# VHH binders against Type II restriction enzyme HgiCI (hgiCIR): the designs that were tried, part 17

Target 1, 345 residues: Type II restriction enzyme HgiCI (hgiCIR), of Herpetosiphon aurantiacus (Herpetosiphon giganteus) (p25258)
Amino acid sequence: MNYQRSFEDLEFNAIKWWPQELSATVAEASVLPILISSQDLFISILKLSGTHPEQIFDVINAAQISANLFLKHLVVLADYGGEMIKRLGKEFQEIFPRMDSTLEYYMNYTFKGEQYTYIFKKLPIKGLDNSKLAIDGKAIIEIKPLSDLYRDMIMILLYGSTTEQFNLAGLEKCEIGTILGKNEIIYTYITQKYLYVSRITNGANTNSLGQIAQTYVCDILSKYLPNDYSVTRNGKILLSDLNSQDSTKTSFDILVEFADKKVGIEVSFQVTTNSTIERKAGQARDRQNRMHAHYYWIAYVIDGAGNFERSGAVRAICRYSDCTVAYSESEIAVLAAFIQEKFNA
Key: E = the ipSAE of ESMFold2; O = the ipSAE of OpenDDE; V2 = 0.75 times the mean of E and O plus 0.25 times the DockQ between their complexes.

## First folded at step 4 (VHH)

Design m12 (framework vhh_rezetamig_d1)
Fold by ESMFold2-Fast, scan of step 4:
Structure m12 (fold): chain B 345 residues (1-345), chain A 122 residues (1-122)
Amino acid sequence: as target 1 above (345 residues)
Amino acid sequence: QLQLQESGPGLVKPSETLSLTCTVSGGSISSGSYYWGWIRQPPGKGLEWIGHISYSGSIYYNPSLENRVTISVDTSKNQFSLKLSSVTAADTAVYYCARVTFLGSDYYFDYRGQGTLVTVSS
């Protein structure tokens, strides 16, 4: 059996985005993965909404996307954070003009070179924030219907940059409305924007997502490995230091043991680009050498669109590992096969 | 115009080795970002993935078959082959060779041979 992978082989077998069955758990840790997994649907809605400025509401209803999830896409793309939403709520009367007859607030905006007026149906409201809009934390997975509040917010985020008030309350970046129906531009603009988002939002961090990634690998390994194999998260092994007589406890994301045999597994799943994979790559050679000195093995589970943008780091991991797989169930099954083969040798 | 064609014995005795070859025409095994593999369908059951191989030498087997299966490529003949050792009646199936691509957590066979029936019987 050949367990050696090239970068190209690994990328080909990669899922690149979080598995659908993890969507609720991942959304609790970060909203970005659920946005990325719904990105194609979001793009399709924009592509179909080019005929008139409010056509998008009919398309949203037809597409069966939740209004809060759709709004969150706009918020991320416009870089319209929670403090800007709070400011919009507090300063609404100072930002937007009012009709003399009805006292309703309105905005004048541009769509395809023509001037339009939108009359707000619900805004302003007191306490406007991410929580009220269900676009943060666990609330993002709630299915909210397209209400007047969501229609008002969506219009601001689509067309705010084209209003006379564009330089107030961060509206200058609210420009997605200008590309509706422009199929050649939409895909590149949106995918490029999401790839340049280099941070996890709403208090999530890489540690919590790493724990989710590790748990999934453990669950799948347990399906394919004999029940007398020990599978431990954050397992520690006492290994000799190749440059001294001392031994130190070394931790692995996952440790698989049977009798006197051990495989240490490192897991990395990152949908956005960051430097954590370079750290694992830098440690890979030393960790493999130390494991081999004890007749143990080292493996990696590497996936996520962001990680595959770091080809040098992934190639180094493939070079200095005994087995490297991507994140799908079929790939983790290959890892399980590797472990069984080594433990029976 | 990519075409895959299975060839090999349709009858194999229990305990012997099942050997099949897939000939690829209208495209090169060494071009693109594809894997080349084998799937089978036992009578009355669903499709079962056996394994796949890249031209670069990366090989992946179904864990339930791993100790009996060998897949190899011959780029000079534009062929890839399957050997399944120690066969039993349970290995009776229609065997397909296929070009394999991955999308998310699923694998897809975008081109497949017509299939060849292999019966394990004494």
Scores: ipSAE 0.000, ipTM 0.104, lowest interface PAE 21.6, mean pLDDT 80

Design m13 (from k13, 15 letters changed; framework vhh_ozoralizumab_d1; at its last look DockQ between E and O 0.01; V2 from the best seeds 0.00; counts 0 for: pae E 21.7 > 2, grease 32 > 24.2, SAP .75 > .668, placed apart)
Fold by OpenDDE, look of step 5:
Structure m13 (fold): chain B 345 residues (1-345), chain A 122 residues (1-122)
Amino acid sequence: as target 1 above (345 residues)
Amino acid sequence: EVQLVESGGGLVQPGGSLRLSCAASGFTFSSYWMRWVRQAPGKGLEWVSSISSSGGSIKYPDSVKGRFTISRDNAKNTLYLQMNSLRPEDTAVYYCAKGTWLYGSDYYFDYRGQGTLVTVSS
C-alpha cells in the first residue's frame, strides 16, 4: 500500500467538503462550510435570475436548493446579520407601508431600472429571527420549502436597498438584486464577500471545527485499530531537538501509541483557506526529522477545499509525512493500516 | 392551446368602477407573469399592469397607478383587474396577456385574449 502520496494522489481521494454525517455537528459550530459547499450552486442561481425580479424563485425551485440555505447565502452576502433580521421584524410595520384597500404591507423597489411593487405575503410576523428562518445552527441543514416567508425575506435581501426605506433596518445592505444576471461580476463579488465572512467566522469557530475533525478521525481510527492501541487527542511527545541538546514536548492532534511505538497525527480539514496548513507545512520537515530520530512516525489527515487551494503547503506536508490520507473513513482506514504495519514490524 | 378569455367589460360612468377577469388555459398559469394591456380607439396598444407569477410583484404605469389593481388566483387560473375612478381616457379594449419566461415582467407577451370593451362615458 502506498502511504507516501503526492498532492495529486491525495487530492484524488479528497472529499473536500464535510462529510454528510458531520454536517449537523459542523453546522452547529459554523455554517461556513455549508455555505462554501453550496456556493457554486448559489452563484449559478444568481446568474440565471437576471431577467425579471422574481425569476430567482423559479430558479431556486429548479435548483432544488433549500430555501433557508439560499436565504442564509443572501444574509451572509449582504452582511445582514441576526440583529438586523430581528430589527427588521420588530420595526417592520414602521418600515413598510400598507395598502389601504387590502391592508397588506408592500415595498416599492427597483429592478433593472424599473419600478415594482412587492406585496408581502407573510410579513410582518412576530419573532422574526435566525431561528424562525431556520438559518442558524443545525437548522441550516434542514430542508425548507420556498414558503411565502422566505419569498418575502428574499425580496427584501435582494431589493431593500432600492426602496425608499433603504435607510431603515440596514436595508441599504440589501442590494444583491443589482447583480442578478451580471455574470461577469457575480462570481468575484460573491467570492470576495465570502472571504470576508470567512475571516470573521473562522476566528471564532476554528477550534470547534478542529475538534470535530480530530474527534472524527479518532473515532474511525479506534474502529480500525486494535483495542490495546492508545488513541488520544492532543497528545504530546518529548522529542529532542536535532539542532540543540534540548528536548521539547511536541503536540500532535492525535497520538497513537503501543508499547514504545508512537505515531503522531496531524489533522487538518479546512474548507476555506487559512494559515494553519501553511504553519503545519512549515513545521513538517523538522517534526518528521525529530520523530524519526526517536524511531517514531508522523502522519497527516488532510482534506478540505481550502487546504487544497494551498497546494504548496500540502505538497510540503506530503513530502515530509510518513503517511498522508484524506478525510474519509476509507482513507483513515489506510492510515490505520499504516500504523499497524509500523507497530507490528 | 393557450387561451385567454376576458370578461367584465361594459359601460360605466366617469368615476365608476369595473372588475375585469381573465380565464387562462392551455399553459401553466402560475409559472408566468401576466399583464393587462389596452387599446383605445385610434391609439396603439398600451400596457396597463403586470403581475408576477406568484402575485407578489406588481407594476403599473403612472396613468393607472392608484386607480387600478391587478391580482391573480393561480388556483383558478384567473387574472383580475380592478379598475376604480375610471376616466373617459380609460375607454379601450382591455386584453389579458401572457408574459414570456424571459421578459414577462416588462413589455413582452406572447399571447393575448380577444379583449373586453370598457367604455367610460357620461
Scores: ipSAE 0.474, ipTM 0.812, lowest interface PAE 0.6, mean pLDDT 88
Fold by ESMFold2-Fast, scan of step 4:
Structure m13 (fold): chain B 345 residues (1-345), chain A 122 residues (1-122)
Amino acid sequence: as target 1 above (345 residues)
Amino acid sequence: EVQLVESGGGLVQPGGSLRLSCAASGFTFSSYWMRWVRQAPGKGLEWVSSISSSGGSIKYPDSVKGRFTISRDNAKNTLYLQMNSLRPEDTAVYYCAKGTWLYGSDYYFDYRGQGTLVTVSS
């Protein structure tokens, strides 16, 4: 049998989200993958938290989401950046009123048209920043429990827009608390906000994530292939141009070689939808025909929840490839078996 | 939705007495600690008293201890504050307040009513 897959076979074997062993490396390159992979859980927490403004704390604990990851969703959706968090910490005592005869500060806010007061239990603290809240870089994958500091921050970010201090503290977009329990509104609101965030953020880190994806495939292939097989990232092959007598150098994300035999491999792992997979799909037929003309083969490693939203592109890749696999170690082992079969035939 | 409606405020002479009432609805009153808090003109919120869900535990700050008495009637969903020996510094808007989901605090609350004004002046 050949190693071609249907779209359905490929999706069934897909992991959809980055492998656990890559979590820290991916988080350092982009916060977006961990946010998108936890988005459904985050939305479910909001949907179940409509009875009381602090009910959300019980739901967070029951849902087994880390408090820092939950907080990161709120800061991203509220556009409440690191400089604003630092300013909040430095100016807290000037922004919020103080309880008479105590050290505690408070805010007045609204929830479902009713007036509430929240008394801060830990804020203010000196040196408040993204690092102290474990919401940047590799710290985002740390599992932080729901502490008084996280409760204070979450309350500000959920209800800040309804306080008298919203302009002083820059909390104009801190409005998620106004939609808690409103199932019809929540999904649309959150996904539209994340679409906007994804559009801006994805462009900045796309190159780094692609390199991470390729390196993982190379490492697994090297584990399963004979030591004398050459595995090269961004390998180039001189191929005939079928529309002329000219030959052109063609790059592959990964090139596997042994003796006079070659397999070119393209890799794509996308948790959000974008047009990159459509470019690979559009080139797939031509690249396969040119490889076959030299008695070479073409393979693809395709995964990520976002790529499977582009079913037409994935189907074209499956059709115009000699082997297409998903991104798990077991799937890459199938790719290694394909390569060995072709090189030993 | 949670509603707390205070009544019983007014103008009183120093040394006088007032009894405040708070009618609660929209939550299981008998399951929550309840508080009285006040806000004097130009000041922040000040905690005045707390009472446990059963009425078995009662707490006051030194500023009102011996002068004020908090009580509740769970059958009527009503909270009371008996204020005796009133002083000019007791002038404030008095709020009935619902305890938080964290029941072990002396003064933490999440909801307060619209308040009732108490003015202690000759």
Scores: ipSAE 0.219, ipTM 0.691, lowest interface PAE 5.5, mean pLDDT 87
Fold by ESMFold2, look of step 5:
Structure m13 (fold): chain B 345 residues (1-345), chain A 122 residues (1-122)
Amino acid sequence: as target 1 above (345 residues)
Amino acid sequence: EVQLVESGGGLVQPGGSLRLSCAASGFTFSSYWMRWVRQAPGKGLEWVSSISSSGGSIKYPDSVKGRFTISRDNAKNTLYLQMNSLRPEDTAVYYCAKGTWLYGSDYYFDYRGQGTLVTVSS
């Protein structure tokens, strides 16, 4: 079989986004992928919610979006982080007035030039933080219904800037309600904010996501390869320098060995654009030459929406590889078939 | 450091043609998808066209398909938009855009230029 894929064949078979069975593990390492993958749904909800100030709750229910994920989007857009949420909770009773007749707290706010009163259903509560709202870590992928607490928090983040208390606890940042239904403004506002979040978060979590990607490939290869084959993460091969008598240990994301035969495998799954795929592309020719000089082979597992925006790098990798596959189980099975063909011939 | 400079806009009559250019610097132009987007007066951004790094994949919305042609010259770091059969509805500031948000690459980009005004009017 011809395992040297074209860019078009590779992209056709790509899954682009993390497999569902890895969702919790990926979310623990970074929330950025789930925020990006749900962004279009979030934007649609904002666009459809411009008629009445609480219409958004009907739209959230109809969209079937998890309440904590929707709230996380608002928290990011408002730049209303965990320290501000804690302060809101601690100072709640000093910020918002209480009705004498019911002892309930309330918020007078403005929507499209008209004044409204929202009566808080659950707040105040003790210990309000990101954990109680399930907006951090693995909890973000859990399905949460639209509870009274989530309704209260959403109303604050939408309309806090329009209250008399706007200068307390960072409420001036809580302005998203003023853009509901304003389609062109929503598009620009959200894309600017998500570009900023992507840049900050992506750099901090790439090592953990890379480890997750490698482990998934190893697990699938071990399923399809004979038990006699050695499958090792971060394997090293001693390769001769083509221009000198020196030898150096060269690392591969995955190393598969049987007898004196070896395949070095590079793995890249990137939902964001970054320089990692460019580095792998720049090294591909030299690494292939050095592997071939020892009668070894090199393969690549390439996927993720961000990688396919780097077409030149991916085409170079395809050119200087013995096998290139995407990141699905069926595609990794093709890699396993390639390995067995080379090891058994 | 990334710079995108659009040019070639102006006033044309309905049915006329214009060719827009975008000079790019501060990044490896040949490694990125490039796009044209536009903004009509008082409205938000509208996607107009996308072209892959090599030029092998080109996309248009129905509103401009058959009338507009995107192209690129990777040796000159320049993106082009040939606009034919122009209509009053095409009146907008046209921007070239670099990169993508990862998810659903339309309407998401790393950088946008200052734009060039195209006015289609008698």
Scores: ipSAE 0.000, ipTM 0.105, lowest interface PAE 21.7, mean pLDDT 81
ESMFold2 (binder alone), look of step 5: mean pLDDT 83; pTM 0.848

## First folded at step 6 (VHH; framework vhh_3k1k_2)

Design n01 (from k17 with S59T; at its last look DockQ between E and O 0.62; V2 from the best seeds 0.00; counts 0 for: pae E 6.6 > 2, grease 24.3 > 24.2)
Fold by OpenDDE, look of step 6:
Structure n01 (fold): chain B 345 residues (1-345), chain A 122 residues (1-122)
Amino acid sequence: as target 1 above (345 residues)
Amino acid sequence: QVQLVESGGALVQPGGSLRLSCAASGFTFSSYWMRWYRQAPGKEREWVAGISSSGGSITYEDSVKGRFTISRDDARNTVYLQMNSLKPEDTAVYYCAAERWGLYSSDYYDYWGQGTQVTVSS
């Protein structure tokens, strides 16, 4: 079996998105992968919702997207954080007026140049927050129907910037409704916003996601490797510097050991682009050489749509790796086979 | 057969009130955006009020804001227009229209009523 794969070979076997079995865990750590994976659907919904101000509800239902996920898209794109949502809830009665006749709260908003009044169906409520809306942590993966509460929130997030109250509770950020019907700009607008969000959030969650990725690979390797093999996360190997007489401990995401044989494994799963893969690529040649000098081997588990967008880095890794596999169980099994072959040689 | 039947039009004095009704049949009423239009003699048809399928969103022409109220009763498949503080300039044939998807223009409404005459005169 050829363990040295080209970029194309690797990509062919790549899953590019988080496995379903990790979806809840990943969601807890970061919602970004879920948003990215559903971005196209979200864009499609917006493109189909430009005729009248509540058409979006029909489209949401037709698309069968979870209401909380749709709302999360709006919240993230508007940079309308959890604190702002709480504030909205607490100050709701101060922000929005009530009808004298029915005592219902309402907001006046604009859609395509026409003025509308939206009568809230559920708001105000006590305890409005991310949890209540199921847009936090793993709750984002829960399927939620389009309830009156979600309709109220969605309307605010779409049209808040057009209200008289736009200067209150960050409603000026709630402007996505203004691009409905402008299909030519929706894709670019949403894509750019998500790139911005990705840059802000990815750094903070990279470590957590990395750990999740490593743990998954470790678990699968342990399943396929003999029990007497040692599989550890964040292992270190003392390696001599080829250019100096000094030895340094080199860290690997995963270290597999049996007797005097060692395989260092680097794991990278990135749905969005970051600099980590570039760093790993820049170090790949030297690390391989150092490992080989000690008769050790180096392997990579590389996957994620974001990583494959950095083709140069991935190609470099492929070139300076003894074994490169994608993130699926079957691919990790190939890595296990590689390790066994080397250890039994 | 799809039908929209307007009723409630009458002759009233300035400052008076009327309630128009539009009874719908032959289609899924609850799924449609409903609007009232009016056409005065020698003038083009103009929209007066609109209400979303959910009833959550309402819109009015500027000249009728504060005086007219649109509402709907899905159980009765009926949309209403309460008209208060009527003025001579409100004199027109009032039409009910239903729209579900894709067309914002009055020309593209799915269904129209025959209209009901409202006359405001001293």
Scores: ipSAE 0.300, ipTM 0.712, lowest interface PAE 0.8, mean pLDDT 88
Fold by ESMFold2, look of step 6:
Structure n01 (fold): chain B 345 residues (1-345), chain A 122 residues (1-122)
Amino acid sequence: as target 1 above (345 residues)
Amino acid sequence: QVQLVESGGALVQPGGSLRLSCAASGFTFSSYWMRWYRQAPGKEREWVAGISSSGGSITYEDSVKGRFTISRDDARNTVYLQMNSLKPEDTAVYYCAAERWGLYSSDYYDYWGQGTQVTVSS
């Protein structure tokens, strides 16, 4: 049985995106994975929406994208965060003019050199925030129709920078309407903006996603392993330093033990670039040598579209691993088989 | 069969008001942008006002802004042009048009009415 996979075999067996059963848990920790997985659809909608200022609503409906997910893309791309949305809501009546005859609020905007007046259908409302728009946390995976509220918010995010009120409530950031249908500009603009946002969001949210990844692997290993095996998250082993007479506690994302036998397991599931896979790759040779010196084994669970873009790091891990698997239940079952084979030998 | 029927054109003194109506049938009115155009004797037909299919976006030609108001009533399949502070320069045949775009820029549909005469003269 060949547990030391090549990069190509590992990638072939990879799921690359979070399992569907974890989508709510992952969304609560970070919205970034669902934004990245739906990015191409979002870009396509922008490319098809350049003929008239409300065309985008027809394209959204045809694409069957949830209105809150589409709005979140605009919010991220414009860097028009929750504090700006709250301020927009609190100050709405002072920002936008009201027609005397109908008492409806409106904004004068520009599309392809023509001036338009948009009549708000739902805004203003009390307590406008990310929660009411369902664009944060697990709410982002809820399916929301293109309501009047979403239409109003989308019009603001597209055209706010073209209004006379552009210097109020951050509306100068709301410029996406000016690039609709402009293919070359759209790709450049989105790539630059999402790279910046990805850097900002990788911190604390990445730590939470790491815990979700470890828990999933632990739960499946416990299902496939005998009950007298110990499966511990964030386990530590005292290992000797190869260059020193001192010993240091060495941590593993998951530690599986039975009697005096141990397998240390590292887990990395990343849809975007990060330093975690590079650090694990840099440590791989030394950690394997130290485990082998104690007659222990080391294994890796590696998946996520971002990790496979770092082929050099993943190849190094595969080279210095006793077992490398992807992040599906069937793949983790292979890891469980490896552990049982080594513990029963 | 698609029909657009304009009405309300008349002779009016300068400074007066008129309300034009355009009754639509034979198509899904709520899916179409509605526009008013006008053509004065010896001139090209020119755009006057437009209202989006949702009714949310409205636009006017500069010379009529503040004097003319476009509106739509989807329950009656009718678009209106309220014309106030009329000037002799507003004298023209006024046409109603319905416009719809597909997902591609080449997918464009329009329908036109026969026109209604507006004359502003002392």
Scores: ipSAE 0.051, ipTM 0.632, lowest interface PAE 6.6, mean pLDDT 84
ESMFold2 (binder alone), look of step 6: mean pLDDT 81; pTM 0.826

Design n02 (from g10 with D31S S53Y F101W L102T S104D; at its last look DockQ between E and O 0.01; V2 from the best seeds 0.00; counts 0 for: pae E 23.0 > 2, framework grips, placed apart)
Fold by ESMFold2, look of step 6:
Structure n02 (fold): chain B 345 residues (1-345), chain A 121 residues (1-121)
Amino acid sequence: as target 1 above (345 residues)
Amino acid sequence: QVQLVESGGALVQPGGSLRLSCAASGFTFSSYWMRWYRQAPGKEREWVAGISYSGGSITYEDSVKGRFTISRDDARNTVYLQMNSLKPEDTAVYYCARVTWTGDTYYTDYWGQGTQVTVSS
């Protein structure tokens, strides 16, 4: 069977986005992939919502975007984090006035030079946080309708900076309403804010997207390979002469071994385009040559919409690999078949 | 200003022990995954051990597993590498590193100056 795929064959078999069975795990580790995949839709909603201050709700419904996902976009864009959301909830009644006749809270705000009043439908609530809004962790993939709570939060994030109390609970950051319908300004604002988020990040838990990607491949390989095969994450091989001073081991994302036979596997799943695949491509020829010198094999699991935007890098990897597969279970089963063929020959 | 300062490197005989320390400043230490790497002369830097920001996930390169122990002290903004049963193959400059997330993968964005460990008779 042909294990050395062309770029076109690999892309044809690619899933390009995280497998559905991993969606909750991926969302727990980072919301950035789902934000990037929905960014164009978010931008379109902002562009179409410049006529009336609450028009955005009709546009959200027409766009069929989940309300929590839309709210998360606003939270990220405004840099209005979970601690500010908690503070908003705790200080809500100090920030916003209440009508004597209905006991409803309201927000006086400005849109395109005109003053308006928004009457809150659900807020205040006790314990307002990211969990109640379903905007963190695996909850982000849940489909949420545009409830009164989401309407209230969206209005605050759009217009909070135009209230008299803008200096409370971080409301000065809630200025997105000022750019609605202003196409050139929207692109500038989004690019600046999302580039900032992309350049500054930290882990929220012990699991990472890299760990998730590798573990998925390992789990599938272990399902299809004999139990006597060793499947190891972050495996290392010494690729040098017996008497050399070189003690440096060559690392692989996954190492499969049985007796003296080894296959090193590189895994790259990138939903956004970045230079990670370029580094793997630049090393591919040398790494294959070094493995072949020891009668070992090298394989790649390559997928993600972003990786396929770098066709030159992916073509180089396909050229200098013994087996290249995409990220579905059926594709990883092909990798398992390759390994068994080589280990039993 | 992010700074990582390693200490504790020395010359030691095979079978000996060393404890490396990495003092961190200029960032919220408790929010970051930390790693130790090493680089022998003329070689690429190699990962040695990693510890999550909570300390709940600890990983080791296979050749050091059972001999090296990574730990962290968030009150002192310090990560440690306890190295036991040292071998000549462990000779290298050891680097402390901070791990940063790009949204799709992780990478190391800050390195210390390194501390030399030499294992020789």
Scores: ipSAE 0.000, ipTM 0.098, lowest interface PAE 23.0, mean pLDDT 80
Fold by OpenDDE, look of step 6:
Structure n02 (fold): chain B 345 residues (1-345), chain A 121 residues (1-121)
Amino acid sequence: as target 1 above (345 residues)
Amino acid sequence: QVQLVESGGALVQPGGSLRLSCAASGFTFSSYWMRWYRQAPGKEREWVAGISYSGGSITYEDSVKGRFTISRDDARNTVYLQMNSLKPEDTAVYYCARVTWTGDTYYTDYWGQGTQVTVSS
């Protein structure tokens, strides 16, 4: 079996998105992968919602997107963080007017140049926050129906910037509703905003997501490898330069060992582009040479839409890898086969 | 006393073949990995090929892959380097080396005197 795959072969077997079984864990670490994976659906919903200011609710229902996920898109794109949501909740009665006759709160807003009034269905409520809205941590993966609370929040996030109260509780950031009906710009607008968000959030969450990725691969390898093989995360081995007696300790995302044989494994799963894959690519040749000089092997588990956007880096890795696989169980099984073949030789 | 003695070096034309031998003595040969190195004039010594116990693990430097073959005969305490499709760039003194396991890594602790390989038209 040829374990040295080309970029094209690797991409063909790539999953590009986080496995469903890791969705909760990933969501707890970062919501960004979930948002990116559902971005196209979100955009589609917006494109279909331009004829009436409340048409979006029908489209949400038809699209079968979870209400909390849809709201999370709006919140993230508006940079309307948890503190702002709490503030909105606490100051709600001071922000929005109340009808004398019915005692209902309402919002006057503008859509496509016309004025509308939205009567709130559930707000105000006590304890409004990310948790209450199920838009934090792993709660984001929970399916939530389009409740009155979500309708209220969605309306605020869409049209808050067009209200007289726009200068209160950060409502000036709530402008997504203003692009409804402008289908020619929606994709570009949303994509650009997410790129901005990704740049800000990606660095902070990269380590956590990396650990999740490593753990998953370790677990699968342990399943397919003999029990007497050692599989460890963040393993280190002493590697000397080809022409030097000096040894440096080199870290691997995963280290598999049996007797005097070792396989170092690098794992990278990125749904958005970052510099990690480029760094790994830049180091790939030297690492392989040093490993080979010690009669060890080096392998890579590479996946994620973001990584494959950096084709040059991935190609370099493929070139200087003894085995390169994607991030599925079946692909990791191939890696296990590679390891066993080397260790049993 | 540990001894490694290389032989088989010669002058050959490009495209030619040579087989180098390294005779080991003074230690339990089968219990050690072996390596071949080479040093060209004015260049640093570089790793060429390695072989583990009983040939279980074999590795090559990229420039010699597909052309060179390392093997060992434990009964004769000898490691070999079959060199095919030789190029002028392969001209160097070739060294046999013993590799020692420290419990966490392998390193070279003994070298032969070397044998001269010259590839020239």
Scores: ipSAE 0.008, ipTM 0.216, lowest interface PAE 10.6, mean pLDDT 88
ESMFold2 (binder alone), look of step 6: mean pLDDT 84; pTM 0.848

